VH-VL binders against Vitellogenin-1 (vit-1). Designs and how they scored, part 15

Target 1, 170 residues: Vitellogenin-1 (vit-1), of Caenorhabditis elegans (p55155r1310to1479)
Amino acid sequence: SVCKVQKNQIRTFDDVLYNTPLTTCYSLIAKDCSEEPTFAVLSKKTEKNSEEMIIKVIRGEQEIVAQLQNEEIRVKVDGKKILSEDYSAHQIERLGESDIVIELPEGEVRFDGYTIKTQLPSYSRKNQLCGLCGNNDDESTNEFYTSDNTETKDIEEFHRSYLLKNEECE
Key: E = the ipSAE of ESMFold2; O = the ipSAE of ESMFold2 at other seeds; V2 = 0.75 times the mean of E and O plus 0.25 times the DockQ between their complexes.

## First folded at step 6 (VH-VL; framework fv_cosibelimab)

Design d6 (at its last look DockQ between E and O 0.75; V2 from the best seeds 0.00; counts 0 for: pae E 5.1 > 2)
Fold by ESMFold2, look of step 6:
Structure d6 (fold): chain C 170 residues (1-170), chain A 119 residues (1-119), chain B 112 residues (1-112)
Amino acid sequence: as target 1 above (170 residues)
Amino acid sequence: EVQLVQSGAEVKKPGSSVKVSCKASGGTFSNYAISWVRQAPGQGLEWMGVIIPIFGTANYAQKFQGRVTITADESTSTAYMELSSLRSEDTAVYYCARGRYRGSYFDYWGQGTLVTVSS
Amino acid sequence: NFMLTQPHSVSESPGKTVTISCTRSSGSIASNYVQWYQQRPGSAPTTVIYEDNQRPSGVPDRFSGSIDSSSNSASLTISGLKTEDEADYYCQSYDSSTHWVVFGGGTKLTVL
């Protein structure tokens, strides 16, 4: 089970495709919403009119931020820039000049600056996931639950509930 | 402009609990690290723990494991610290502080909340 | 699982230079960044140095930070001392293995 974010489109874990305009404010892409969360994935655009994104992965007691800069992925772990030879010490793998994989407890996140692919086993964390990638329950008809767990048919309301808007972003 | 505003001073008896609030305004709350730091009278700074509100799970200093609970409410941009089984050596000013990430320097501090534990 | 040790107090005259040390008990001081905070009486701390040697906006360049790996210590240096520099100063680092924030014991700076 894979959720894909690219070009202001999201294909959820349950294979639902919709348009959502990501902004320069962080949005919650996918999170373990169980009573003991193990990961969260957030992203924002680098600039209002760009398709480039910044990804933030919270994993246990660790925060990983990555973005594409000058055709190279730059990675920070707990705010400290790390070099590619140190990636493996942080369960990060470089797959090319601009492509990385960040391990999750039960899956992974692949990122190249333009596309975020969150991959989880299709049978794990069912109905315990939240975010713009949906709940991974293998049913496409109940995908849109807001951040306060209210079912909606309004995609704008759904997206807005996961947006971390403030006056410093747009 | 970012501000952290804490709840008012408290006077507590030994064995009771205290819950201090920290409300953020003027900036993003949910994806920042919110730490709690205390300072006993005439003593130094002592880190108690941290939460990233969007993530929801807190990490605690070893000394406070089992006595402290740190939580956050994203809808009100408020973090909470609850310290149980109070004793006189818990008398201190309790600060909340924000960092851009876990392990960062703290870019904003609350004004502090005096908790006095006396019989 | 380390401690940061600072002198309990230091003093110096206006216009002179003072250095406050911060020694790490185990593991390398260079393993994680060191921050320095100033705390005036009755106030919350404020950052004067972050990431070993960086100054936030508004902190004068007479404040500087350094790392000495051979003595396993960090230092805060304040030149051109002013009476308003009289405060408590704390170093702080991060233990990546435990994910804990560690503060030094603090140093009272007196400007005589």
Scores: ipSAE 0.173, ipTM 0.719, lowest interface PAE 5.1, mean pLDDT 86
Fold by ESMFold2 at other seeds, look of step 6:
Structure d6 (fold): chain C 170 residues (1-170), chain A 119 residues (1-119), chain B 112 residues (1-112)
Amino acid sequence: as target 1 above (170 residues)
Amino acid sequence: EVQLVQSGAEVKKPGSSVKVSCKASGGTFSNYAISWVRQAPGQGLEWMGVIIPIFGTANYAQKFQGRVTITADESTSTAYMELSSLRSEDTAVYYCARGRYRGSYFDYWGQGTLVTVSS
Amino acid sequence: NFMLTQPHSVSESPGKTVTISCTRSSGSIASNYVQWYQQRPGSAPTTVIYEDNQRPSGVPDRFSGSIDSSSNSASLTISGLKTEDEADYYCQSYDSSTHWVVFGGGTKLTVL
């Protein structure tokens, strides 16, 4: 029910651990892939050789981006920086200078600049999740599904299928 | 070079629907905000709605709620806008436009698609 | 939600300076960034100012943007007017409460 991203590793919702070559391009970490999506979680590195990440959470009609700046978490909602006193109005909780919780419709995302923890209820959205965190089907197998729903044993192919290349990254 | 290329002009009868496409070239647009903006002859710009393709759910202006459907196909880098129950007042040029996020400026615009609604 | 009000038209001679206003009806103009677009006849709009006062590459420095909290407005200023600046200009902002993009009504700039 928890997916953890840190130090170029992912531990999926189904407790499968593997290495991911995260880049300065966003990758899809976890998404509600049902017919009515409610959230998506994306991440990229701040720089090629950094362990520090930027997180993007798309939630309903809001787009939340967070990263460390000057040793504290800075949050933008729909591109506008917000003050920490306004976090609760956006279903965000500050736990410390560098640690926040972003509420999801059916769970939460915790982020401290270096670790992303996505937590969902035990049976929430079974077999309807997609992304690098897997599908949360309660199976711990060596089975990775690409974004077009094909099975692969190649971790780089799996990651590549969720990589969002554009003109400004990598 | 990033380009947004829209489908061709259309002539429609009142009460019908139209579906306009917007294909991005020069990269993917899955995590960009794709908006639709229309402009009636001699009038200003009117925002209709937005989608972030990888998320898949669109947000619509109140005026168009219930008549417009915005979708995207990530595999072809194409967004679509369908407007139903057409009226003569819907005669306009329809633009797609890309922004980095929902509240951002639009860094690229499509060439526009003229939709004419007449009997 | 709010609306953005622009003058219908403005005119000025080549070489002079013009300022186009964009007034927000409710809430603060500073709550969200303001963008400015130029649209020539028969063409799609192009960005001349983004995030209040930033210029995209290729936009000359005679275009500038500003925010005035006291009048609750944004302004586009074009100095050293050229005949090629004759166009329609739109301001745009974002309504965080509704999650809608808001355009101003547009201003026709005539360079006489």
Scores: ipSAE 0.223, ipTM 0.746, lowest interface PAE 4.6, mean pLDDT 86
ESMFold2 (binder alone), look of step 6: mean pLDDT 91; pTM 0.935

## First folded at step 7 (VH-VL; framework fv_cosibelimab)

Design e4 (at its last look DockQ between E and O 0.96; V2 from the best seeds 0.00; counts 0 for: pae E 2.5 > 2)
Fold by ESMFold2 at other seeds, look of step 7:
Structure e4 (fold): chain C 170 residues (1-170), chain A 119 residues (1-119), chain B 112 residues (1-112)
Amino acid sequence: as target 1 above (170 residues)
Amino acid sequence: EVQLVQSGAEVKKPGSSVKVSCKASGGTFSDYAISWVRQAPGQGLEWMGVIIPIFGTANYAQKFQGRVTITADESTSTAYMELSSLRSEDTAVYYCARGKYRGSYFDYWGQGTLVTVSS
Amino acid sequence: NFMLTQPHSVSESPGKTVTISCTRSSGSIASNYVQWYQQRPGSAPTTVIYEDNQRPSGVPDRFSGSIDSSSNSASLTISGLKTEDEADYYCQSYDSSTHWVVFGGGTKLTVL
């Protein structure tokens, strides 16, 4: 299963397409919401009027932040910039000049500055995933669970529940 | 204005546990790294562990593995540190501190919580 | 998996310059950023230098940080020393292999 984020649209793991107004505040894209989380994927826009994004991937004991800068992907691990020759030591692969793959415990995230593709294996219908990519068990179209696990048909309520709003972003 | 406000001082008996809270306001909480750092009287700073609230899994210093539990509640913007099986040498000021990344500097510190362990 | 070693104390007169060292025991000091914190008696620490040599807003420019790869150490330098600078100072870095935050032992600065 693949979740795709681009141009303020999300196609969920359950193949549901909707518009989401990504902002300069981080939003939770996808997360292992089991009792022992193994990963989280967050993203925000670099600027209010841009389609360019910053991605943050939390996995195990590391945080990986990536964004396109001067037509090249800049990668930081735990806040320190790493060079492309060191990517493999951090379970990151460069695919061309501006495309990277970040390994997850089970799956991967592909990012090129504009598009985020999160690929995960299928899971049981016990709702182990959360975020704007859905829980990978939505058999009813237009049915969404907010961050407090409340069912809603209101896309804006769904989106708002995963937005990390603060005074310094919008 | 970013602020970290910790719960008040506590007096505990040996063998009990303590849970210190750290409420964040005026800034981002969920995607920041929240660390706990203690300081015994007259001693230096000792890092205990860290959590990124949106992720939910904590990482601990080896010395505290198995005795400390760090959690966070995103809905209240509050992090918690619980230290179990208290001993007199656990008497210390316990700080929470915030950083943008796990490996970054701490840009804000709580005021500290004195925990006194005495019989 | 490394330690950071600082002198236990340093002292100097007002108006002079002091330097506090922070030596890394294994691996390169340049492998991760070094931070410096000031702690006055009875108060929480505050950041005076981050990312080796950056100053937070409100920290005077007489505080500076540097890295010396040949001695595998970081330094905090305080010029134009003032009596208000009397405090404990801690260096801090990050151990990427263990994912732990590492503090130095601390240095008591006395302004005579």
Scores: ipSAE 0.615, ipTM 0.859, lowest interface PAE 1.8, mean pLDDT 88
Fold by ESMFold2, look of step 7:
Structure e4 (fold): chain C 170 residues (1-170), chain A 119 residues (1-119), chain B 112 residues (1-112)
Amino acid sequence: as target 1 above (170 residues)
Amino acid sequence: EVQLVQSGAEVKKPGSSVKVSCKASGGTFSDYAISWVRQAPGQGLEWMGVIIPIFGTANYAQKFQGRVTITADESTSTAYMELSSLRSEDTAVYYCARGKYRGSYFDYWGQGTLVTVSS
Amino acid sequence: NFMLTQPHSVSESPGKTVTISCTRSSGSIASNYVQWYQQRPGSAPTTVIYEDNQRPSGVPDRFSGSIDSSSNSASLTISGLKTEDEADYYCQSYDSSTHWVVFGGGTKLTVL
């Protein structure tokens, strides 16, 4: 299954399409919410009126932050910028000029500055996922679970529950 | 303004456990790295481990693996450090500290929590 | 993994310049950023240098940090030394292989 984020839209793992109000604050895109989490994917806009995003991927003992800068993907691992020739040492693959793939324990995240694709095995993490990409608990297109595991039909409430708002973003 | 406020001092007997809290205010909590650092009397700083609250899994220094548990509660913006099987050598001030990434500097520190382990 | 070694103590007169070294035992000092923390008696540490040579807001520009790859060390330099600079100073880096934070042993700065 694949979750896609681009152009202020999200297509969830359950193939539900809705408008995403991503902001300059990080939002939780997808996460392994099992008792032993293996990954989390977060994203924010670079600027209020931009379609360009910054991605943060937490996996195991690392966190990877990537952003398109000067027409190239720039990657930091645990806060340290790394060069593209070092990507493979961090289970990151460069695909083409501006695409990267960040490996997950059982899947991957593809990112090019404008599109985030989180790809997981079809039955991996079923009913254990959370975030804006959905949780596999919703077999209906009209059901969403907030970050505190409360069912809602209000898309804005659902979206807000995964927003990491602070004084430094809007 | 970001603040990290820790729970109060504790006196413990050997063999018991202690759980220290660290409440964040004035900024986001969930995607920052929250570390625990201790300092025994007259000694240097010793890193114990780290959690990114939104992720939920902690990483621990080798010395503390098996005795320390670091957790976080996003709803209360509070991180916790629990140290079990206490010994007199665990007498120290315990700090929480925040960094933007797991490998980054600590931009804010809690005030410290004195834990005294004596019979 | 690696250790960070600092001198146990340094002393200097007010108005002079002091340099505190931080030597990495294995691997390159440049592999990860080095931070410097100041700790006054009875207080929590505070950051005086981050990412090798950056100063947080409010830290005087007489504090500076540098990296010397040839000696595999980082340095904290305090010019125009003042009595309020008397404190313990810790360097800190990150071990990418173990994913652990590493502190130096600390240096007691005495202003004579």
Scores: ipSAE 0.521, ipTM 0.840, lowest interface PAE 2.5, mean pLDDT 88
ESMFold2 (binder alone), look of step 7: mean pLDDT 91; pTM 0.936

## First folded at step 12 (VH-VL; framework fv_cosibelimab)

Design i1 (at its last fold request DockQ between E and O 0.94; V2 from the best seeds 0.88)
Fold by ESMFold2, fold request of step 14:
Structure i1 (fold): chain C 170 residues (1-170), chain A 119 residues (1-119), chain B 112 residues (1-112)
Amino acid sequence: as target 1 above (170 residues)
Amino acid sequence: EVQLVQSGAEVKKPGSSVKVSCKASGGPFSDYAISWVRQAPGQGLEWMGAIIPIFGTANYAQKFQGRVTITADESTSTAYMELSSLRSEDTAVYYCARSKYRGSAFDIWGQGTLVTVSS
Amino acid sequence: NFMLTQPHSVSESPGKTVTISCTRSSGSIASNYVQWYQQRPGSAPTTVIYEDNQRPSGVPDRFSGSIDSSSNSASLTISGLKTEDEADYYCQSYDSSTHWVVFGGGTKLTVL
């Protein structure tokens, strides 16, 4: 199962496509919402009128932040800039100047500054995933579950429930 | 303005527990690291642990493993620290502080909460 | 994991320069950024240096930070010392092997 975020569109793990304009506030893209979370993927736009994104991946006790700067991907691990020669020590692969793969406990995240692809195994609907990528329950009923696990057909309500809104972003 | 506001001072008996709250306002909360740092009278700063609220799992300094529980409630933008099996040596001011990343500087500190452990 | 060691106290007259050291016990001081905090009596700490040598807005440029790899230490330097600089100062770094925040023991700065 693959969730793809680009150009203000999301194609969920369950192959549901919708428009949801990301903002300069972080949104929860995908998270292990079990009682012992193993990962979370967040993203925001670098600027209000840009398709360029910043990604944050929380993986166990590590926090990985990446963005495109000066035409190459720049990575911080726990707030420290990591040079590309050190990526492998942090389970990060550089595929070219502008894209990387960040390993997850089960799966991976690929990021190039403009597209986020989160790939997870297709085990069962009881994966307990949450976020804008959906819950991976293998249903295509055009219903969304908010962060409170409330069903809705209102895409704006769905998006707002995963938006980390604050006074410093829009 | 960004602010961390902590719950008021507490007096506790040895063997009990204390839970201190830290409410964030005026800025980001859920994707920041929220740390708890204590300072015994006349002593230095001692990091206890941290949580990133959106992730929900805390990590702890070795000294406090098994005695401290750090949690967060995103709906109220509030972090909590609970310290159990209190001893007189736990008398301290307890601060919450935020950082943009786990390893970056604490840019905002709470006002501190005095916890006094006495019989 | 590692420790950060600071002198317990330093003293100097107004107008002079002081340097407070912060020595890392194992691993390189350059492995992670060093921050410095000022704590005046009865108040919470405030950041005076972050990322080794950066000043937050509002911190005077007479505060500076540096790293010395040969001594495996960081330093906070305060030039043009003022009486308002009298405070406790803490260095802080991050231990990547344990994922813990590490503080130095603190230095009491007395302005004579």
Scores: ipSAE 0.860, ipTM 0.924, lowest interface PAE 0.7, mean pLDDT 91
Fold by ESMFold2 at other seeds, fold request of step 14:
Structure i1 (fold): chain C 170 residues (1-170), chain A 119 residues (1-119), chain B 112 residues (1-112)
Amino acid sequence: as target 1 above (170 residues)
Amino acid sequence: EVQLVQSGAEVKKPGSSVKVSCKASGGPFSDYAISWVRQAPGQGLEWMGAIIPIFGTANYAQKFQGRVTITADESTSTAYMELSSLRSEDTAVYYCARSKYRGSAFDIWGQGTLVTVSS
Amino acid sequence: NFMLTQPHSVSESPGKTVTISCTRSSGSIASNYVQWYQQRPGSAPTTVIYEDNQRPSGVPDRFSGSIDSSSNSASLTISGLKTEDEADYYCQSYDSSTHWVVFGGGTKLTVL
């Protein structure tokens, strides 16, 4: 199953397509919401009126942040900038000039500055995933589950529940 | 203005536990790393562990593994540190501090919480 | 997995320059950034250097940081020493293999 984020549009793991604009506040894209989380994927826009994104992937105890700058992917691992020759030591693969793959325990995240593709096995963590990518339950209804696991048909309520709002972003 | 405000001083008996709170306001919380750092009287700084609240799993320094539990409540923007099986050597000021990334500098510190362990 | 070793104390006269060292016991000092904190009695630490050699807003340029790969150490240098610089100073780095924060033992700076 694949969740795709691009151009303020999300196609969930359950193949539900909806429009939701990302902001300069982080949003939770996908997370293992089991009792023992193994990964989380977050993203925000670099600027209010840009389609460029910053991605943050928490994988075990590693924190990987990437963004496109000057047509070049720049990666930090636990706050330290790393060079592309060191990517493989951190289970990151560089494709092309501006495209990377970040391994997850059971899948991967592909990112090029404008598109996030989170790929998990179809059996992975059914009903234990949370975030804007949905729960991977194979149900393609217009019903969404907020961060407190409440059903809603209001996409704005759904989006707001995964938005990490604070005084420093908009 | 970004602040970390900690709960008040505690006096505890050996063998008991203590839970210190750290409430964030005026800035980001859930995607930052929240660390606990202690300092015994006249001694240096000692990192105990950290949590990224949105992720929910804490990691701990080896010497505290099994005695410390670090948690966070995103709805109240509050982190907690609980230290069990207290002994006199645990008498210290306990700080919470935040960093943008796990390996980056602590840019905001709480005011500190004195925990005194005595008979 | 590594320790950061600092001198226990250093002293120097006002107007002079002092350097405080921070030596990493294993692995390269350049594997992660080094931060420096100043702590006055009764107060929480404050950052004076981050990412090896950067100053936060409000920290005067007489504070500087450097890395020496040949001695596997970081240094905090304070020039034009003032009496208000009298404090404890800690270096700090990060162990990528354990994901632990590591502090040096601290250095008491006396300005006489």
Scores: ipSAE 0.867, ipTM 0.926, lowest interface PAE 0.7, mean pLDDT 91
ESMFold2, look of step 12: ipSAE 0.833; ipTM 0.916
ESMFold2 (binder alone), look of step 12: mean pLDDT 94; pTM 0.948
ESMFold2 at other seeds, look of step 12: ipSAE 0.831; ipTM 0.917
ESMFold2, look of step 13: ipSAE 0.823; ipTM 0.915
ESMFold2 (binder alone), look of step 13: mean pLDDT 94; pTM 0.948
ESMFold2 at other seeds, look of step 13: ipSAE 0.823; ipTM 0.910
ESMFold2, fold request of step 14: ipSAE 0.854, 0.854; ipTM 0.923, 0.921
ESMFold2 (binder alone), fold request of step 14: mean pLDDT 94, 94, 94; pTM 0.949, 0.950, 0.950
ESMFold2 at other seeds, fold request of step 14: ipSAE 0.859, 0.856; ipTM 0.924, 0.923

Design i2 (at its last look DockQ between E and O 0.92; V2 from the best seeds 0.79)
Fold by ESMFold2, look of step 12:
Structure i2 (fold): chain C 170 residues (1-170), chain A 119 residues (1-119), chain B 112 residues (1-112)
Amino acid sequence: as target 1 above (170 residues)
Amino acid sequence: EVQLVQSGAEVKKPGSSVKVSCKASGRTFSDYAISWVRQAPGQGLEWMGAIIPIFGTANYAQKFQGRVTITADESTSTAYMELSSLRSEDTAVYYCARSKYRGSAFDIWGQGTLVTVSS
Amino acid sequence: NFMLTQPHSVSESPGKTVTISCTRSSGSIASNYVQWYQQRPGSAPTTVIYEDNQRPSGVPDRFSGSIDSSSNSASLTISGLKTEDEADYYCQSYDSSTHWVVFGGGTKLTVL
């Protein structure tokens, strides 16, 4: 299963496509919402009206933030900027000047500044995923569960429930 | 702007447990790291552990592993620290503190919660 | 894991300059950022330096931070000392291998 975020659109793990405007506040893209979470993927726009994003991946005890700067991907691990030769020590692979792969316990996240692809095995965490990428239940019509597990047809309510407002954004 | 407001002082007997709350006022804190730091009377700062509320899994300093549990409730913007099997050496002021990333500076501190463990 | 060692106390007269050291016991001081906190009696700590040498808004420029790789230490320098600077000061870093926050033992600054 693959969830793709690009151009203010999301194609969910269950192949549902919808328009959702990301903001300069983080939104929860995909997360293991089991009783023992193993990963979370968040994203925000770098600026209003930009298609460029910043990604945050939390896995185990590490927090990885990446964004495009000066035409190449820059990475922080737990708040410290790291050099590209150190990526492999943090289970990150550089695939070019502007493309990286971040390993997850059961999959991966690919990011190039403009596109986020979260790839998980199709059998992984069925009905235990949450976020804008949906719950991975193999049904195309049940992807809109808010963060309090309420089904909605209102895309704005769905997006709003995963929006993480704070004093530094929106 | 954002404040971290902690629960009030507690007096506990040895062998019991204590649970301290830390509520962010009027704003979510879900993607920040929330740490617990204690300070015994006349002593320095000691980090106990942290959680990123949106993630939900905490990590702990070795000294406290097995005795401390850190949790968060995103719906109330509240973090909790529970310390079990209390002993007199656990008498301290317990702070919660927020940082943007796990390894970055704490930009907001709670007011502190005095926990006294006495016979 | 590593320790951060600070002098227990320092003192100096108003208008003078003081430097508080923070020495890392193993591994390089430069492997992670160093933060500095000020704690006045009865109050929670506040940040005076982050990311080695950056000042938060509202912190006077007479507070500065530096890293010395040769002595494996960080330093907080306070120039033009004022009586309001009397406080405890803590350095702090991060251990990437354990994912733990590490504080120095603290330094009591007395302005004579």
Scores: ipSAE 0.743, ipTM 0.888, lowest interface PAE 1.1, mean pLDDT 89
Fold by ESMFold2 at other seeds, look of step 12:
Structure i2 (fold): chain C 170 residues (1-170), chain A 119 residues (1-119), chain B 112 residues (1-112)
Amino acid sequence: as target 1 above (170 residues)
Amino acid sequence: EVQLVQSGAEVKKPGSSVKVSCKASGRTFSDYAISWVRQAPGQGLEWMGAIIPIFGTANYAQKFQGRVTITADESTSTAYMELSSLRSEDTAVYYCARSKYRGSAFDIWGQGTLVTVSS
Amino acid sequence: NFMLTQPHSVSESPGKTVTISCTRSSGSIASNYVQWYQQRPGSAPTTVIYEDNQRPSGVPDRFSGSIDSSSNSASLTISGLKTEDEADYYCQSYDSSTHWVVFGGGTKLTVL
């Protein structure tokens, strides 16, 4: 199962396509919402009117942040910028100047500054995932559960529930 | 103005537990790291552990592994630190502090909570 | 798995310069950023230097930070020392292998 975020749209793990006009505030893209979470994927826009994104992947005890800077992917691990020759030591693979793969416990996240692809095994944590990518339950009519696990048909309510607004973003 | 407001001072008996709360004004901590740092009277700062609230799993300093539990409630913008099996050397001021990343500087500190362990 | 060692105390006259050292016991001081905090009695610490040598808004430019790889140490330098600089100062770094925050033992600065 693959969730794709690109050009203000999301195609969920259950192949539902909808508009997600991300902001400069982080939104929860996908997370292991079991009793013992193993990963979370967040993203925000670099600027209000840009297609360019910043990704944050929390994986076990590491926090990985990546974005394009001067047409080159720049990566921070726990707040420290790391060089591309050190990516493999952090289970990050560089696929060129602007494309990386970040390993997850049972999957991966691919990011190039403009597209986020979160790939999980098709049987991975069914009904325990949460975020804008949906719950991966093979049912399109129940993809819109808000962050408090309330089913909604209101896409805006769904989107707002995963928005991490603070005073430093809009 | 962003603040971290902690629960009030506590007096505890040895062997009991204490749970200190840390409430953020607004939603300024869900994707930040929230650490707990203590300071015994006249002593230095000692990091206990941290959580990123949106993730929900905490990590702990070796000294406190097994005795401390750090949690967060995103709906109330509140982090918690619970220290069990209290003993007199746990008497300290307990701070919560926020950082943008786990390895970054703490840019906001709570006011501190004095926990006194005495019989 | 490393310690940060600071002198227990330093003192100096107003107008002079002091330097507070922070030496890492194992691994490179440069492997993660060093932060510096000022703490007054009865108050929470406040950041005076982050990311080795950056100042938060409102911190006077007489505060500066530096890294010396040859001695495996960080330094906080306060020039033009003022009586209000009297406080405890802590360095702090991060161990990326254990994901632990590490504080130095603290330095009491006395302005005579």
Scores: ipSAE 0.756, ipTM 0.893, lowest interface PAE 1.1, mean pLDDT 89
ESMFold2 (binder alone), look of step 12: mean pLDDT 92; pTM 0.943

